# VH-VL binders against p56860, part 15

Target 1, 255 residues: p56860
Amino acid sequence: MMTAEVRTPEQGGGPLTTEPRAPRSAPGHADASAPAFGPETDPRDIIRWALAAHPDLLMPSAFNLNGVVLLDLAAQAGYRGEVVFVDTGYHFPETLATRDRLESRYPELTFVTLNAGASPDDGQTPPDLYASDPDACCAARKVDPLQRYLKEQGPSALLNARSRDQASTRADIPFVEEGGARRRVNPLAHWTREQLEAYAAEHDLPVNPLYFDGFLSIGCWPCTRAVKPGEDARAGRWAGKGKTECGLWQGENKL

## First folded at step 4 (VH-VL)

Design n5 (framework fv_barzolvolimab)
Fold by ESMFold2-Fast, scan of step 4:
Structure n5 (fold): chain C 255 residues (1-255), chain A 119 residues (1-119), chain B 107 residues (1-107)
Amino acid sequence: as target 1 above (255 residues)
Amino acid sequence: QVQLVQSGAEVKKPGASVKLSCKASGYTFTSYYINWVRQAPGKGLEWIARINPSSGNTYYNEKFKGRATLTADKSTSTAYMQLSSLRSEDTAVYFCARGGYSGYDFDYWGQGTTVTVSS
Amino acid sequence: DIVMTQSPSSLSASVGDRVTITCKASQGISSYVAWYQQKPGKAPKALIYSASSLQSGVPDRFTGSGSGTDFTLTISSLQPEDFADYFCQQYYSYPLTFGGGTKVEIK
C-alpha cells in the first residue's frame, strides 16, 4: 500500500479507559457458534453477537446503500472498529464525497482509506486494464490491497453489508459464513432494497447520489452503469461481461 | 465516590475571557470524557464541547469553536474551559459533566459555575 | 442539528400521581437518549441512559421508553422529592442537544 489515510475517532463510544469495563450485555462470548438468526432478526442483534464473539471485527465498505445502512446500524450496536475503504483510483467523485460525508457524520468511528489518492496512472497497472481485464484490475487495485491489510491486521471476522436480494449469486448467503481466512458476518442478508431505502430515508443517511440515477450497485466508473427495470442490482457492474463478483467471495480469495 | 468540583463564580466585562476549572475525584480521570454544558437563566441546556483527558483531543460545538478552549491536567485530575470574547448572552451557569457509558450520556455533573457578563 | 421537542412545558401533579413526559426528535436517533432531573439551584442528576436504562441509585418508579423519534419518561407514583425540572438529551449526533424541559410542580 503506497499510502493509508486514517481518521481517528473524535467522539467516544464509551469511556476511554485503562480500567476494565464489562459490557451491559454479555451475548455469546463463551460460545463462538452463531445463533439461529431468522427473517425477523434485528441486524443490530446480529452485530452485537458478532462484536461479543469477535472484538477485533473490521468492516470493509465501498459506501453503497447497503454499506451506509450497515455503518449506521453497527455504530448503534456499539461498533467502534475500523471502516476500511480501498481507493482504486477509479471511483466516481460522488463515491468519494459520500465517504467524506460519512466520516463527518460518524466521528466515533475510525475510517481507513487504503492507497489514498490513488490515480488511474499509478505506474503499477497497465493503462486501460479495467477495459481489457476487469478481473486483473479488481485484483490489483481492490482485492490485493484489502487482503494485504487484513493479513497485517489479522481480524478473526469481517462485518459485511451483503444482502440476498442484490444478485442471484448472493441469494443464499447465510448470516454467518465459516471457512476461508476468517469468519464473515452478513447482518443485512435478509433485508430488501425497499427496507434499506426506507431506513436510509428515515435516518437521513448520506446515500451516494448516483443511487437515485439508477446506479444500484456502485463501483469503478469504467465498469458501472445504471440498471434497467427488472435487472439485478449488480447487473450494472461489469456490464457486457460475464462477471458479477470481484473475487472477494470466491475460492482462495474469499475474505 | 465520583465527584466533579468546579471553581467559584466569575463576574466579567464584555470582551474579557474566563477560565473555569473542574476537579475530578473518585475515578480514573483519563478513562472518561469531560463535557461542558451551559444553562442561561430560565433557559435550557446547551452543549459546548468535550475533551479526552488522556490524549487532550477535543471536539467543539460549531457555535463555540474559536471562542472555547478545553484543556486537562492529568497530574491534578483537573479539566479547564476558557471562553473568550465574552458577551452579555454568555451569562449562564457552566457545568462540567463526565461522559458515562457512551461518552456523551452524562452520569456525573459538577455543581456548576455562575458566569455573569455585565458592563 | 437534531431538535428535541419536549412536552408538556409544565404540569401540576399530586403525590401518588402517574406523570408522563414526552420527547420527540426531529430525526431518528435510535435509543441514544438520556433523561435528567434538575432541582432549583442544583446541577442536573442522571436518571436514564440509552432510552430505557436506569442509572444506579435511581428509584424504579422512573421508567424510560421509546426508540427512533418518540421517547417517554414515566414516574409511576410521584413522591415529594420528584418535584423538579426534567430534560431529555440526544447523543446520536453532534451537536448534542437537549429538550426544552418540563417543570413538574405541586398541585
Scores: ipSAE 0.000, ipTM 0.399, lowest interface PAE 16.9, mean pLDDT 78

Design o1 (framework fv_barzolvolimab)
Fold by ESMFold2-Fast, scan of step 4:
Structure o1 (fold): chain C 255 residues (1-255), chain A 119 residues (1-119), chain B 107 residues (1-107)
Amino acid sequence: as target 1 above (255 residues)
Amino acid sequence: QVQLVQSGAEVKKPGASVKLSCKASGYTFTSYYINWVRQAPGKGLEWIARINPSRGNTYYNEKFKGRATLTADKSTSTAYMQLSSLRSEDTAVYFCARHGYSGYDLDYWGQGTTVTVSS
Amino acid sequence: DIVMTQSPSSLSASVGDRVTITCKASQGISSYVAWYQQKPGKAPKALIYSASSLQSGVPDRFTGSGSGTDFTLTISSLQPEDFADYFCQQYNSYPLTFGGGTKVEIK
């Protein structure tokens, strides 16, 4: 059973000195046309445009390196919408700890965790579903909860942290995607992994510590392994299953 | 510590060209855009162009299109600006400056190179 | 091009004074404004980015404020090392454009 939980950081340390935030500025046009973005465009310019065009913008995040960098840039650009995380029941503890650190760092944002229900076996090996049908498991525990929430909330656009540098299947993603249920905006489409790592380090962003243990792409633990030198960053995802993307971005399962 | 170190002063005649350098250190050169800005004696700052050192992509202020050419050498972490068809009004101090990832603000600047154009 | 109109062009002040410099954009630029300090013969030094965010190592007597079209740089208690030229800059769009500068000189 699906449950949505709104999580806002508790203010810690000393007397409260901050005032309540002002209401959101007057909205822009929800269906405004995208300008021509290029290889030199600052991601914040893309985010600023998206906010003006889509005041109801939502940001799904798995809190991977790209997600952490996008969150920081979005907060700087004036994003004050929801950051939506799907708790599949199979996340590494390090991923959940990273989420908690981000919630504390960005009190101006509203974090929503969607719970896909209890794991089938508490403390046991993952069920056969992940090994024999990873697409069905991905749909049930990640895609379906997110799709249901998005249908209920009805945003006209999503702010996504995908970049062309992540996988061969992402090499051609545009800054703004049309079609499907809503517009998708990819402000980091043109950023390299080196740029993301440099940005995160310079701004002391909380990154998943598994990146320092040889994990270049982090997802649910049943389908994630450390990559070998020279392997594609997503080679550790869906190892041995002939898959590099969750069904969320494939054919009929597109958002 | 981030540093941008620029080449020395140049004296040129009208119609000549000049090529200035900006050597970066203390950060990953390919991760930050490099800008060129000039300042005529006693005047304000004027933005010329920027380059993405990772890909070589450039964007120029229309006023300098066709006269300014930006390049970058990744192996030496050095950015270059060539300005051609020099006129007396090109006499200025030329600065290179790095974009921050926190936006297009210019967070670190080179010391400047004086270019004097006289007959 | 976005025009940045900075005022005043010059002002005279004493140590300990509160100094304010304003900058007006010809169109809305959200919070995409930076402020720079420049001393004679030196490169500009970044003070503030995103209208109100202080650069690392800059004293907290410098504050920036504003959004949209109207921006202000304030020095709450002027020190001897603060006598310099100050420039605003928009980075909402290319080309990047600067204000005309404000000279803060000793009274």
Scores: ipSAE 0.000, ipTM 0.392, lowest interface PAE 18.4, mean pLDDT 76

Design o10 (framework fv_barzolvolimab)
Fold by ESMFold2-Fast, scan of step 4:
Structure o10 (fold): chain C 255 residues (1-255), chain A 119 residues (1-119), chain B 107 residues (1-107)
Amino acid sequence: as target 1 above (255 residues)
Amino acid sequence: QVQLVQSGAEVKKPGASVKLSCKASGYTFTSYYINWVRQAPGKGLEWIARINPSSGNTYYNEKFKGRATLTADKSTSTAYMQLSSLRSEDTAVYFCARHGYSGYDLDYWGQGTTVTVSS
Amino acid sequence: DIVMTQSPSSLSASVGDRVTITCKASQGISSYVAWYQQKPGKAPKALIYSASSLQSGVPDRFTGSGSGTDFTLTISSLQPEDFADYFCQQYWSYPLTFGGGTKVEIK
């Protein structure tokens, strides 16, 4: 069932832009120690702590169920930073429409779209690279643009919407992840898919309609299929490619 | 070169069913949605439904829900549309067409299959 | 459903003429409009997507413009091969809907 509306990306000012912003003037410091969070901790308390420790906090999002729920909780907790989305040129129309609905619902947040209006034919990346080499396609069209933006902005921490029940590779993620270029905060690490679904329904959040068609983890359309009963939520990503996680969470590409 | 090649003309009686095919080549079949659109003689274009060939997921125009059935065979890169309970009003040229890269626009079309429903 | 009203339904023109075809949506659809050319007995051919973006291989005498509810296809200097039917299509939401078509015929 499709209920999403399609929107053509346009170059513009305000919350949408194709250009990285200038480096922040007050990036903050990552010296504050994380408190002990547990199974009963309200995600908003984790977010409030992160904001106090890292005033320069940013939130990358692909607007999946987890991302939509995190965005609402973050807005309630006082987050007024950037919501950063990478336009790979291969998003479902439903994903772009979900972004547009979220921007309208949360006017207090700044939505930044990297490579807004991206074309599948960029003159440098083969148009079918997603089929022949999905890792190279992901690096060129998603990982590299996001890493470049984060290097230029220099946030001391990121808010991520990952939860432990999304995949076996995520089963042990902590609430606060140290190391690398910046701290990563996972306020929803302990929430289940059932809790996320209930929250979204109760608050009438704009969830990507493909979610209800079995797309439990939504990425670029060439590499995403609906999951079968009993499969991991992320089984539909990179189907047949032997890939289980995006390069953003692997090795030197860790955010 | 991207091509969508459709099956040949069909003549059917009212109440019958027809199954049309659309064979894709020149691109990765499972990476693009396939749409079905019809055009009655001398008339405009009418969208019927779309299918994701990778998952088999379909979405139908309410007007055709219950009468149209879309399927896809990944091994032969072929999409199918079956239309049941045919009426004279179903006389039309039926096209398959691929969704574009970023949206619902239809960037490549099959040559069309003429379906004539007569008593 | 979004209704696309296309005008004129037909027009007569000579080679070298500027031809303008308009399309009106029953509600705001931003820039989610495509334009197609169809010759007798043939399938439609994509010309324009995203209201103003030219499809690869389409001559630059074809231009699209507009946003919101009002859209225009312009052919700046009509060529013999341009005598055809033209259709607009919205892709703001399903079901996809098309304009009624404009026949461009020789004077």
Scores: ipSAE 0.007, ipTM 0.428, lowest interface PAE 15.4, mean pLDDT 78

Design o11 (framework fv_barzolvolimab)
Fold by ESMFold2-Fast, scan of step 4:
Structure o11 (fold): chain C 255 residues (1-255), chain A 119 residues (1-119), chain B 107 residues (1-107)
Amino acid sequence: as target 1 above (255 residues)
Amino acid sequence: QVQLVQSGAEVKKPGASVKLSCKASGYTFTRYYINWVRQAPGKGLEWIARINPSSGNTYYNEKFKGRATLTADKSTSTAYMQLSSLRSEDTAVYFCARHGYSGYDLDYWGQGTTVTVSS
Amino acid sequence: DIVMTQSPSSLSASVGDRVTITCKASQGISSYVAWYQQKPGKAPKALIYSASSLQSGVPDRFTGSGSGTDFTLTISSLQPEDFADYFCQQYNSYPLTFGGGTKVEIK
């Protein structure tokens, strides 16, 4: 049985309760096809459309720069759904602190931490799996818990913080992605790193301090390093492993 | 309470091998890496290798690859390091240490085993 | 290999003093630094991880700071039990490497 630590708006950001998750209610969807979005479209307009089309919309987040910016824009656009984070046991303390700051800043949102309090010592996953088989480690500690939760909750769409500027593999992602188990909506697809940084600074958003230390892409500590000038933003992720994407984003049918 | 208890002092001649032990208690032995680190008299700390006690998978500092061999016995919660072809420069205190929650930091250490290599 | 250069190699201080020890990495290592205390004849004891996070049970007078290549351990008000050797360690990449150590001695 999956358990989750949940901070709801009714708790006012106070102590979290760990509980088994009941299946999410699946309300009806508005009948809406995606409009023609373009390079000048305000991300909030994309989010508002997504909420109207998918009242059961869910937002997974690793609380990276994109995730923090998306969260703020989504809150402004009227998003009041769940923000879902997977505690892999391998997050930097800075990432967990960023989550705590976001929970305090957005008391109107429900934050769900899957496997809250996870450690490298979970009794099930070999502790060196991240070094010997990072794909299997990612699957066991992040992908599988999130997919089980998504299967249980059954959202018809996800709100994702991916942008085309993050990696060559993301260069052509659409605003609305069809296929797989559910729709994926990418309101920040057209935003650049510079626009994300400017937005975060302008709105005094809590960002992971590691970004100011040369981390352009932040994941679990075993697979993350600071990048050198001129390196790809994701060069610090899975260095030496021949990988640039988490299994969550591999193929249309994975989520 | 987490404890790592190491075997007693060893005196060896050049060319010999030595096998040191590190007995873990107070936690699930198979869930944490065990690292080996040495400290020559009056000098700094030098990382040798680590082992996953569950799988037996090892990773060695290139300087010790081929001379150091790490093993672990799950039934006794004991990690071992064997160092072969000993030289005078191998005279040091050898520590075992466990990985921490935040990463590769070493959160609990054994008391150390003194190895003296002399003719 | 990443080289960790620690300074000073030794310092003399009195109880109540503020003590600072620095550690410099040969390349950027973000916040992947731990600090250890070692008393004569004993094993190292973990103090700080992730450059600034305090290990459980360690007094608040110990503070870690820094990022990238330059890191500092500060003891805000030195106590009698703090006279010891101190080491930094990077864990950005294998092999794990340590600073040369700083001996904190009584004046």
Scores: ipSAE 0.000, ipTM 0.405, lowest interface PAE 16.8, mean pLDDT 78

Design o12 (framework fv_barzolvolimab)
Fold by ESMFold2-Fast, scan of step 4:
Structure o12 (fold): chain C 255 residues (1-255), chain A 119 residues (1-119), chain B 107 residues (1-107)
Amino acid sequence: as target 1 above (255 residues)
Amino acid sequence: QVQLVQSGAEVKKPGASVKLSCKASGYTFTYYYINWVRQAPGKGLEWIARINPSSGNTYYNEKFKGRATLTADKSTSTAYMQLSSLRSEDTAVYFCARHGYSGYDLDYWGQGTTVTVSS
Amino acid sequence: DIVMTQSPSSLSASVGDRVTITCKASQGISSYVAWYQQKPGKAPKALIYSASSLQSGVPDRFTGSGSGTDFTLTISSLQPEDFADYFCQQYNSYPLTFGGGTKVEIK
């Protein structure tokens, strides 16, 4: 089997669908278990293990500092799969420019942009919905397009750029998460923001310039602000709404 | 299902430019990179460049940098390659091809466009 | 640039024969190699990706193997439709590079 778009007559106007590609797993990798990773483990060793256990691995990325650092480490470790970005329609121009610089720097990687227009709203979700109902906006513009793509592609695991020091809700994330139909691998779980910044500077990585203006956690523009010294890095996200985590890490995204 | 259909044969004089098209159907055009590869008569395959149809971002083989220009039109699901300053050694069949699902293998190919450069 | 050296350049075979084609990379490319079949006047057709994974619709008499620098394409029992040119290709890094090709001819 391979990935193909098929127009289905049974669906009225014939919306395009994609069929999953055959897994790129070698025979005998089904029983691979995660090694004991620790605070001194090189993220590249975690990535190499993940590639060996899951050759069909995908890397969703929002191209924040964590995402940029993971991308560089993954490329060094031999990752040649897809980097999947969801264009929510609400990204800062600096975020889209960072994506373009990364595509130019890592020609050995395949970059896939999922358009929020693949959902019923065709990019028409009002800006005020994000402010008044951030959960609904997140579902329509980010979670739904990504979940649809993951259902169609069927990867056995995801490479995620989450770190324990990003928020209290992330303080205890493991290197490898089980549960549902696919694994989630967090090679940067043990890295601090300071380590990520130092790595990016040392390797001259294309970092979103908003980080230099005090945006320690960058999301969609309607609810992102610069953080004050001493604030949680995600304090600039959904300011005043009592939310620190997108629904991306809950529900169907754990499949 | 997936199909890449290329433009017809071209005959050009040395120094001219040629622009070839590759129309995609049967899949979401912006999800996959499009590559251009050529094959001179009786010779092997040579990779020229690739384009990301979503962003327009390109990457070129150094041998063709400055002479090849890749573009893509999302509204018509069509990729283009322009090759300038043509020489006799540019006589070849030019193919467009799609990158595979999770790698840079080339899983679907166009039928090819023959370009002949002669005085 | 990664150089892909393919051998033999040509071979003659009969229907039912086992055919083996090899490809050597100038540096380690893990499993990032694909194999293509090309018939006269036609575009290449993808056969194998990730060194050993069969493309959809490709008969199981085609087998890919190898890792690192040494790769092999095997046709276990050659059929009349298998007389063609075969190419390997690395996709570990840009520029993408191909082997010189192997022509499989009828005796």
Scores: ipSAE 0.006, ipTM 0.430, lowest interface PAE 14.1, mean pLDDT 76

Design o13 (framework fv_barzolvolimab)
Fold by ESMFold2-Fast, scan of step 4:
Structure o13 (fold): chain C 255 residues (1-255), chain A 119 residues (1-119), chain B 107 residues (1-107)
Amino acid sequence: as target 1 above (255 residues)
Amino acid sequence: QVQLVQSGAEVKKPGASVKLSCKASGYTFTRYYINWVRQAPGKGLEWIARINPSKGNTYYNEKFQGRATLTADKSTSTAYMQLSSLRSEDTAVYFCARHGYSGYDLDYWGQGTTVTVSS
Amino acid sequence: DIVMTQSPSSLSASVGDRVTITCKASQGISSYVAWYQQKPGKAPKALIYSASSLQSGVPDRFTGSGSGTDFTLTISSLQPEDFADYFCQQYNSYPLTFGGGTKVEIK
């Protein structure tokens, strides 16, 4: 995949440009230690710490509720790095519309869409392949493009919108994860769904409309359905496949 | 808001061809597939084919392969289906429908075009 | 092709009744099922997608359930405007296929 669409803070008011990233620390610098964060910590304080420790910080986002809330908090905390979205070709139109509304609301941020304009119809992979092989779908359309971009950009850390109450597999995520290819920062780890919903409503944030149609967790449309009352929030993803997480958060594909 | 408006009724002789239109409004035409489905009198629904209006890519039910041809005109937000070598069993109401948010469910339908094939 | 077997073919009911229609796929289709309502002389109207998700503007008396091969559409308290034909549809794989329909008639 060779293509990426970049919308800088100057889009609409000036020419579309890609600004140079702040210089990385010279080889031999030591990573900053994470401070003790707790249930009372303001996510903006975690983000400010992350920016100071990692000036090259990037924010991957799928623009679901968590992602929208994190984006607003990050902008308030002074984040001016890239917001990276992978166009898998299988996103709901509402997800792409939410991205467009966010780009308009946060002109101070740079939005990068990998594989911009990807089509769900490649002539070969209609729902049949997607339904029969969700791992191949996830790897080819989301994980591989994102990993290639991250390898080329080489950020020392990622700012992620994961929270502990999203799924049983996320119940123990720390505010700062070490290991793997780079550090991962989870400023919303301690926020509940109710806190996220209240924040989004109070600040009139553009939330994906599918949320109001019973989608508690939104991914690619062949792997997503509305949850039934009493189901886990991520039960609507990879329905019937026995999978609740994309390969991005597992093993060799770990960000 | 979302509307699919189809062309008027057609009466054809066996062996003729017919071309039906489906004009979309109220949404971004190129973001949703358009499907064609028919219903013979007193019978159920039968899927014919779909088109991606953005790229023109088509997928046909094997039963209609070689007889049905789907096209789309982005400038007029109009999808077309041509059905050739008409037979009496092609007498049906033909619907266009856009695919929905969860995949190939059909969330909005045209009003239908009646095609009658008779001598 | 995936065969969708719908039952019953017809039923008679009164306003206020609970109506249940079933649909069985010839092979596993996960949750890739939609339900449609069709009134005489009209196009089908979408009711349910992804087996259980209600389409916008559809009354909540309509409920979809099921996964794998067995699916159900339930109308909890039948209203006069609900007398119609109902169809299920799979979209797990091509070609898209529909059930044979269920006619819901006034008793």
Scores: ipSAE 0.000, ipTM 0.417, lowest interface PAE 15.3, mean pLDDT 77

Design o14 (framework fv_barzolvolimab)
Fold by ESMFold2-Fast, scan of step 4:
Structure o14 (fold): chain C 255 residues (1-255), chain A 119 residues (1-119), chain B 107 residues (1-107)
Amino acid sequence: as target 1 above (255 residues)
Amino acid sequence: QVQLVQSGAEVKKPGASVKLSCKASGYTFTSYYINWVRQAPGKGLEWIARINPSSGNTYYNEKFKGRATLTADKSTSTAYMQLSSLRSEDTAVYFCARHGYSGYDLDYWGQGTTVTVSS
Amino acid sequence: DIVMTQSPSSLSASVGDRVTITCKASQGIRSYVAWYQQKPGKAPKALIYSASSLQSGVPDRFTGSGSGTDFTLTISSLQPEDFADYFCQQYNSYPLTFGGGTKVEIK
């Protein structure tokens, strides 16, 4: 079942882009073990390696600062696959506007919005579930749609925008993560928030304007607040609910 | 090895129709668009249309809309182009070509089919 | 339609020469340009995609550059097998359109 809204010539009327296709051959391409990446490695080199090892890779994105920076670096490194976003029905208008600006800026990429036009009342998920059970809400509105799409597409790897600087739970993430359903590649694992901000400013990237209003980590509006000075960047996520990570990165729901 | 093998030369009268084939091998047929491009003797390349073999979805150059019809047969990994109401200016070599990863750059081409239209 | 103006239409060169072919789009096409080589009686062969990315198996003496409206294909040191016709192609928008071609002949 296709639940995706895709910006391609046959559907969106925008610039010519391709749906993900079977990989064409490249000189020396083969399934490869990960090289030793370090603190000085250019993220574009990690992305180029990932493309050579996994020509079918996909990039899930929530269009936060990390996601926007990764998207630009990936486009520079030759990524032409899908950028997959899940419309939970609870995104800030600023987040959806940022998506629209990115779609305009990167016409060479295919943007897939799962459950496009989602609303708080979708007839399936209780509209107040986000307040009483944020984990169940995240699973139903974000994790389940994304996992179903990934199962249907079958990529051998994902390109993710996580960095070690984002939260204590991410402090030790590797550049290449094995296990689970597929390989996960984290080209920005070693970048700091300051490096991400500097890169975005230097390249005039469309960033979510809420970052200038005290939101250091942006998710769905019911579970996001501005952080106070000195708080961890993700402290504003699920405030008062004891949760700091999306279900995508937790236990049996890990991608 | 990726190969696109096209059908043999055709000679047609003005007003007739011609149907050309393009048989793909060495890759997953349904994963790549097939494009049709022609080249009149001693002239440049002109894009006609493309088909998504998985969905059957087509897109035509307005110049050929209503005269060109693209189809694909998944069971034989073969794409087809029918061109109707032939004119002398349709005399050309017709190529099928696969799209690449970066968009609609054409990374592998068939050998071409010569179509001659004469009365 | 986007018009691709290619120049020169023909040029004569010797083995070892640096050859530059230019292609100008009638409107901005970002980096959505491909370059092809065609020998007499043969199908075109892909050389470059995304303005500057080299196709697999193509010698590195071929380089593409440019963005927006102005693009170039450079052959840094012509070899005997490089005497052929060359075409640019935009794929920013439908219909796909090609330049008029450049014939590279032996001087």
Scores: ipSAE 0.000, ipTM 0.397, lowest interface PAE 14.1, mean pLDDT 78

